# Designs tried in a protein design chat: VHH binders against Aminopyrimidine aminohydrolase (tenA). Part 5

Target 1, 224 residues: Aminopyrimidine aminohydrolase (tenA), of Halalkalibacterium halodurans (q9k9g8)
Amino acid sequence: MSFAASLYEKAQPIWEAGYNHPFVQGIGDGSLEKSKFQFFMKQDYLYLIDYARLFALGTLKGNDLQTMSTFSKLLHATLNVEMDLHRAYAKRLGISAEELEAIEPAATTLAYTSYMLNVAQRGSLLDLIAAVLPCTWSYYEIGVKLKGIPGASDHPFYGEWIKLYASDEFKELADWLIQMLDEEAKGLSSKEKAKLETIFLTTSRLENEFWDMAYNERMWNYNG

## First folded at step 21 (VHH)

Design z140 (from z138 with K57R)
Fold by ESMFold2, fold request of step 24:
Structure z140 (fold): chain B 224 residues (1-224), chain A 123 residues (1-123)
Amino acid sequence: as target 1 above (224 residues)
Amino acid sequence: QVQLVETGGGLVQPGGSLRLSCTASGFKFSSYTMNWVRQAPGKGLEWLSRISSSGSRISYADSVKGRFTISRDNAKNTLYLQMNSLQPDDTAVYFCARSFAYWGYSETYFDSWGQGTQVTVSS
């Protein structure tokens, strides 16, 4: 079993809970309240900014020019394609560009992005990959599962989300990160692998906290 | 080592058809976007078509839309280009190329190429 495959297996209880979360199920069956999806889209905009920063760090930490070039392209695509698409999608949901630029992070968003940036800045390329891979991989898994629900891809608000994350482009990103993880993990000690596992499982749990934050439209538990 | 081998080129009459194949080895073919490009004598490279890893997203250059069809067989690690209604301007060396495309941006970088196969369209 490859190292990525072992992480996938260990994360399954966490990812299954995420898939079964009312937020995710509501995207699939169309029942999710629009306000909850709007809250998600606002917080996800902030998440994407720091996600792009992870790819900038990947460019810096890459072990060869091809790896650096790939991370540079991922940075470009995130800032100039995904975020443009996100802004257009937000506009269809009634969220103005001014609102997107004024958003403050919820506690969960701040914790998630700060954790990923901290482990990526302090650690190796592998620490960065372990931090970012669960959101990439689990989003693809969710997108594919929801696309299988009849009519889900045609929903006027949620269908676009489903199609984006079920796409081959997103699959290729996940596959590339998996390949990098497996190649670079060869020869690591059990202790080194356990550190990567802790990172991988932590961001997997933070993903579920993000679903729950969005479902409850929660900025902070106290002081609103 | 990534290896891409094109076959199926040859001489055809104007209006004719050819099917090119590209056999891939040394990498996980099903994880990459694949492309066809060509180079006419004395000219630069012209991108023709792209197919995503599962085959679900396909793009064509305007110059070949409606005449060329890209496809892939991931079980055989093979990329195909069906070329119909060939004209003398289609005379070129045809290459398959591996790329990585993310989130629908149109720029494609190629990190591996074959040696090419000659297609000559002549009466």
Scores: ipSAE 0.364, ipTM 0.722, lowest interface PAE 3.3, mean pLDDT 91
Fold by ESMFold2, last read:
Structure z140 (fold): chain B 224 residues (1-224), chain A 123 residues (1-123)
Amino acid sequence: as target 1 above (224 residues)
Amino acid sequence: QVQLVETGGGLVQPGGSLRLSCTASGFKFSSYTMNWVRQAPGKGLEWLSRISSSGSRISYADSVKGRFTISRDNAKNTLYLQMNSLQPDDTAVYFCARSFAYWGYSETYFDSWGQGTQVTVSS
């Protein structure tokens, strides 16, 4: 069994809890209150900025020119294409570009993005990949599962989200990160693999905290 | 270790048809977007067609729309190009190329290429 496959299996209780979270289920059946999705979209905008920074670090840490080139193009696509799409989607939900630029991170968003950046800045390319892979891979899994729900892809707000993460483009990103993980993990000690597992499971748990934060529209437990 | 091998080129009369194949090895074929590109004598590279990893998204250059059909068989690790209504200006070396899909990115880069197969359209 590949290393990525072993991580996938270990993460299943966490990812299944994420799929079953009321936020995610509400996207699929259309019942999610619009304000909760708006809250998610605002926090996800901040997440995407740091997601782009991870690709910049991937470019820096790449082990050959082709890997560096791929991360560079992912950085460009995130900053200039995905974020444009995000702003257009947010605008359709009643969120202005000015509001997006003024968003403060919720406690959960701050914890998630700070953890990823700390791991990526201090660690290896492989630590970076382990940090970012769960959100990419689990979003694809969720997108595919929700797409299977009749009418979900046609929902005027949530259908766009579902189609995006069920796309071949997103699958190919996840698959590329999986392939990189497995190639770079060859010959690692059990201790090194345990560290990567901790990273992978931690960002998997933070993803679930992100769903819960959005569902409860929670900035902070205290001081809102 | 990535290898792409094009076959099926040859000499064809104007108006004829030809089917190109590209056999992939050394990577997980089903995880990549695949492309056909050609280079006519003395010309630069021309992108022709793209097919996403599952085959759900297909694109064609205007120059070949309606005449060429891209397809893939992930079980055989093989990419295909059916070329119909061939004209003399379709004469070129045809390459299959691997790309990585970018989330919403409109431009394509290619990270691996085949050696090419010659297609010649003449009377």
Scores: ipSAE 0.393, ipTM 0.731, lowest interface PAE 2.9, mean pLDDT 91

Design z143 (from z140 with S112Y)
Fold by OpenDDE, fold request of step 24:
Structure z143 (fold): chain B 224 residues (1-224), chain A 123 residues (1-123)
Amino acid sequence: as target 1 above (224 residues)
Amino acid sequence: QVQLVETGGGLVQPGGSLRLSCTASGFKFSSYTMNWVRQAPGKGLEWLSRISSSGSRISYADSVKGRFTISRDNAKNTLYLQMNSLQPDDTAVYFCARSFAYWGYSETYFDYWGQGTQVTVSS
């Protein structure tokens, strides 16, 4: 099997746990408290800002013009389209633009985005791809699964979220990243592949931490 | 290597119809948004239509809306453009173009396209 497929297989216990998390399940059955989802949306806004920075690094680390161009497009789309959509969605949920701009990052948000930015900056393009791929890939799968639940995509608050992540846009991005990973992994040593695996699984776990953070509306684990 | 091959062009009379095909190879066709674009003599590239990877999202330029229909068969790695009610100003070289439509990114940027197929509408 391909390298990406092997990573996918290894990540399944983590991703399954994520899907089964009460936050995700609450979105699916509509039982999630609105305040928890609002917490998620606020922290996700901060996440998206650093997510855009990762795409900028992708352009910088690209080994050919096509790769560079694609990351540039992703960067542009994130900054000039996705962020606006997020703000609009947040507004519909009763979160103002001013609130979003005033939000402080939770410990988990800091850990997650800082980790990705760190491995991307000091590592290779594949390190970056390995770091961001779990988010895109797993969210799409979650979206598709939740969309399959009767009535879930029609929920007045959560339906839009489900439709967004189940969209072809997310699928296409995931597929592109997978392709990039598989293509470049052919020339890597076992040691290098092991490093990528570690990154992939780490951000997979951080996704679960992000769900849990939102569900518990937890800014910090230690409030001493 | 990525390859796109357009076929189906030809000479038709005004009011006539053509069906263009684009056969893709060298990449996972089902993972990409595809487009039809055209270029008339002395004019710039004009985007006509877009279809997402699964076909769930379709869009058209105002110039062809209601007359052209984009579709795809992922099992056959083929993109189609049904062109009805053709007019002389539809005369152009038509290209199949691959794009990466993240969040509906602009139709003006494509990473691959074919050699094109000539469509001529004339009496």
Scores: ipSAE 0.713, ipTM 0.857, lowest interface PAE 0.6, mean pLDDT 94
Fold by OpenDDE, fold request of step 24:
Structure z143 (fold): chain B 224 residues (1-224), chain A 123 residues (1-123)
Amino acid sequence: as target 1 above (224 residues)
Amino acid sequence: QVQLVETGGGLVQPGGSLRLSCTASGFKFSSYTMNWVRQAPGKGLEWLSRISSSGSRISYADSVKGRFTISRDNAKNTLYLQMNSLQPDDTAVYFCARSFAYWGYSETYFDYWGQGTQVTVSS
């Protein structure tokens, strides 16, 4: 069993819980309230900004030109293509660009992106990959499952979201990260692998927190 | 190191057929979604067709649907485009393009393409 496969197995209870979350299920059956999805899209905008920063760190920490170049392309694509597409999608959902730029991060968003940035900054390339991989990998699985639901991908609000994450291109990204993880993890000690596992499972849990945040439209747990 | 080399272009009469080939090297061809795109003189790049890494998913632009057929041979690292019922409007440089794998909403983001092959449809 590859290292990534072992991580996948360990994360299954978490990922299953995420898939079964009312937010994800609501996307699948179309019952999710629009306001909750809007909340998600707004916070995801902030998430993507920090994700771009992670790709920049990937370029910095890459051990060869090909790796560096790939992260550079990811960075470029995120900043110069994906952000525009996200804004366009948000607009179709009734969220203006001005509103997106004015959004404050929720506690969960801060926790999630700050954790990844911290781990990536202070750690190795593999730490970064371990941190970002649950998002790409689990979202693909969710997308594929939801796409299998009749009518789900044709939903006027959620269909585009489902199609995106169920796409072969999205899977190819996950596969690339998995390959990187598996190849680079071959020389790691048990202790180092344990660290990566912790990171992987942590961000997996944070994904679930993100679903719950959006479903509850929760900025902060405590409002003084 | 990544290379894509298109061949098979030429001059053909309206209603004729051509088969384009694209030979890939410098990367694991079987792991990537591939595309055919074209650019006519004075026009922008036009996406024509896409085929997933395994070949299980295929799509076409409306402009070529029913006339063009995309296929691939992963063992030979080769992408193909069978073009039938060619019309003068199909005159363009045709490129093989590799999809760049990222999690964005765009399915037409390419990171590599070849030098292209000229296709001219004229009486």
Scores: ipSAE 0.167, ipTM 0.589, lowest interface PAE 2.1, mean pLDDT 92
Fold by OpenDDE, fold request of step 24:
Structure z143 (fold): chain B 224 residues (1-224), chain A 123 residues (1-123)
Amino acid sequence: as target 1 above (224 residues)
Amino acid sequence: QVQLVETGGGLVQPGGSLRLSCTASGFKFSSYTMNWVRQAPGKGLEWLSRISSSGSRISYADSVKGRFTISRDNAKNTLYLQMNSLQPDDTAVYFCARSFAYWGYSETYFDYWGQGTQVTVSS
């Protein structure tokens, strides 16, 4: 069993809980309130910005030109292509570009992206990969499962989202990250692997918090 | 080093057919989504068709839908484009292009392509 596979198995209870969350289930059966998905899209915009910064760190942390180049391409694609496409999708959902630019991060968004940026900045390339991989990997699995629900991918608001994350291209990215993790994890001590596991499981849990944040449209946990 | 080599282009009459091939090397071909694109004289790059790494997902531009068929042989590291019912407007240089493993909403983000093969449709 590969290291990534072992992490996958350990994360299953968390990922299953995420899939069964009312937000994700609501996307699947089309019952999710539009305002909740809009909340998600707005916070996801901020998430993507920090994700781009993680790719920049990937280039910095890379130990060979190919790895550096790949993260550079991811950075470029995110900043110069994905942001525009996200804005276009948001617009179709009734969210203006001005709204997106004015959005402030919710507590969960701050917790999630700050955690990833912190472990990536202070740690190794593997720490970065361990932090970002749950997003790509778990979203693909969610996408595939939801796509299997009759009519789900045809939903006027959520269909495009489902199709994107269920796509073979998205799977290919996940596979690349998995391969990187497995190759770079060779020779690591049990202590080092335990650290990576902690990071992987932490961001997996933060994904669930992100679903719950969106479902409850919650900016702050303490509203006193 | 990543290399893509397109072959099979030529001169054909309207209504004719051609089969293009693209031979890949320098990377694990079976792990990447592949595309055909073309560039006509004085025009920009036009995406035509895409096939996922496993071949399970295929898509076409409206301009070639029903006339062109994309396929791949991962064992031979080869991508194919069967072009039927060719028209003068199909005259262009045709390129094989590798999709970058991209997680965004874009489906036409490429990082490598070949030198291309010329296709000319004329009576």
Scores: ipSAE 0.195, ipTM 0.602, lowest interface PAE 2.0, mean pLDDT 92
Fold by ESMFold2, fold request of step 24:
Structure z143 (fold): chain B 224 residues (1-224), chain A 123 residues (1-123)
Amino acid sequence: as target 1 above (224 residues)
Amino acid sequence: QVQLVETGGGLVQPGGSLRLSCTASGFKFSSYTMNWVRQAPGKGLEWLSRISSSGSRISYADSVKGRFTISRDNAKNTLYLQMNSLQPDDTAVYFCARSFAYWGYSETYFDYWGQGTQVTVSS
């Protein structure tokens, strides 16, 4: 069993809980209130900015020109294609470009993005990959599962989300990150692998916290 | 290690047909977007067609739309280009090229290429 496959197996209780979260289920059956999805889209915009920064760090930390080149293209695509698509989708949901520019991060968004950036900056390329892979891989898995629900892909707003994350674009990105993880993990000690497992499971849990944040439209738990 | 090997080129008369194949090895073929690109004598590279990893997204350049059909068989690690209604200006070396679909600029990003197969259309 490959190292990525072992991480996938260990993450299953966490990813299954995410799939069964009311936010995700509500996308699938169309019951999710629009305001919760709007909240998600606003916070996800901030997430995408830091996601792009992770690909910039991947470019910096790449061990050969081919890897650096691939991360550079991922950075470019995130900033100049995916974020344009996100802005267009947000506009269809009633969120203006001005609103997107003015968004403040929720506590959960800060925790998630700060954790990933800290791990990536302090660590190796492989630490970066372990941090970012769960969101990419689990989104693809969720997209595929929800696409299997009759009528889900036809929803005027949530259908587009489902089709995006079930797409070959996301599949290929997840597959590439998995292949990088397995290649770079060859010869690592059990201690080094345990560190990567902790990172992978932590961002998996933070993904679930992101679903929960959006469902409750929660900026901060304890502000007066 | 990564290899892309094109076959099926040759000499055809105008109006004829050819089917090109590209056999892939050294990587997980089903995880990548594949492309056909050609280079006519004395000219630059021209992107022709793209097919995503599952085959769910297909694109064609206007110059070949309606005449060429891209397909793939992931079980055989093989990419295909069916070329119909060939004309003399289709004469070129045809290359199989690997790319990455993530929010891609389809015409710009290729990381591995085959050595090409010659297609000659002469009257």
Scores: ipSAE 0.454, ipTM 0.776, lowest interface PAE 2.5, mean pLDDT 91
Fold by ESMFold2, fold request of step 24:
Structure z143 (fold): chain B 224 residues (1-224), chain A 123 residues (1-123)
Amino acid sequence: as target 1 above (224 residues)
Amino acid sequence: QVQLVETGGGLVQPGGSLRLSCTASGFKFSSYTMNWVRQAPGKGLEWLSRISSSGSRISYADSVKGRFTISRDNAKNTLYLQMNSLQPDDTAVYFCARSFAYWGYSETYFDYWGQGTQVTVSS
């Protein structure tokens, strides 16, 4: 069993809870209220900006020119392809470019992105990979599972989301991060692997908090 | 170590057909997008076709669309290019190249290349 496979197995209770969250299930069966999805799309825009920063840090921390080059292209694709697709999709949902640029982060969004950036800046390339991999991998897993629901991919609003995350683009990205994790983890002590596991499970839990934040349209708990 | 080995090139008459193969080793072939690229004598590189890791996304350059068909067999780690209706201006060295779907289909980025196989279209 590879290290990434062991993390996958340990994360299953968390990822299964995410798949079964009313937000995710509502995307699959089409029942999700549009306002909750709009809230998600706004917060996800802020998440994607910091996700791009993680790929910039991956470029800086890469162990060889090939790895640096791959992260550099991931950064470019996130800023210039993924975010363009996100803006176009948001526009179809009634969210203007001006609204996207004015969004304030919810508490959960801030915690998630700040945690990942802190881990990546202070740690190694492998700490960065452990932080970012759960969102990429679990989104792909969710996309594939929801695609299997009859009619889900044809939904006028949510079908596009399902097709995006079930795509070969996300499969290949997840596969590459998995391979990097397994390669870079060779020779690490059990204690070093346990640290990576903690990071991986923490961002997995933050992903579920993100679903819950969107479902409840929650900015901050104190004073509403 | 990553290796890409093209075969199936040769001499063919105008209007003829060839099938190129690219055998991959040293990496998980099923995790990557694959491409065909060619270089005609004295010319730069020309991207021809791309197929994503599952085969779900395929694209072609306008110059070959309708004449060339890209395919892959992930169980055999092999990429194919069926070339029909070949013309003298298809004469080139043909390379298979590895890329990454997340990088986008609007950009032509490759990280590994084969040594190429010569295709000559002449009577």
Scores: ipSAE 0.425, ipTM 0.764, lowest interface PAE 2.7, mean pLDDT 92

Design z143 (from z140 with S112Y)
Fold by ESMFold2, fold request of step 24:
Structure z143 (fold): chain B 224 residues (1-224), chain A 123 residues (1-123)
Amino acid sequence: as target 1 above (224 residues)
Amino acid sequence: QVQLVETGGGLVQPGGSLRLSCTASGFKFSSYTMNWVRQAPGKGLEWLSRISSSGSRISYADSVKGRFTISRDNAKNTLYLQMNSLQPDDTAVYFCARSFAYWGYSETYFDYWGQGTQVTVSS
């Protein structure tokens, strides 16, 4: 079994809990209240900014020109394509560009993005890959599962989300990150692999916290 | 190492058809978006068509829509271009090129190219 496959297997209780979260299920069956999805879209905008920074760090930390080139293209696509799509989608949901620029991070958003950036800045290329792979891989799996629900892709608000994350773009990104993880993990000690596992499982758990934050429209637990 | 080899070019009369093939090796073909690009004599490069890794997303340049069909066979690591209704201005060297599709790239980037195959359409 490959290293990435072993991480996938260990993460299954966490990813299944995420798939079954009322937020994710509500996207699939169309029952999710629009205000919760609007909250998600606002916080996800902040997430995407730091996601782009992870690809900038991947460019810096790449161990050959081809890897550096791939990360630089991912950085460009995130800033100039994915974020444009996100802004357009947010506008359809009634969220202006001015509102997006004024958003402050919720506690969960801050924890998630700060954890990934800290791991990536302090660590190796592999630490960065372990941090970012769960969101890419699990979003693709969620998208594919929800797309299988009759009528889900036709929903006026949520169908677009489902189609975006079930796309070959996410499949290709996840596949590339998996290949990088497996290749770069060759020869690592059990201690080094355990560190990567902790990172992978931690961002998987933070993804579930993100669903829960959005569902409860929570900025801060005691005062927002 | 990554290799892309085009075949199927040749001389064809106007209105005729050709099918180009591109055989890939040295990478996981099923994980990448593939493209066809051509260069006519004395002209720059023209992107023609793109097919995503599963084949679920296909796009064409306006110049070839309705006449050219891109396809792939991931089991054989082969990319195809069916070219119908060929005209003299389709005369070019045709290249297959690998890209990495993510979020509908605004600019198409290619990291590996084949050596090309000559297509000549002569009246």
Scores: ipSAE 0.365, ipTM 0.721, lowest interface PAE 3.1, mean pLDDT 91

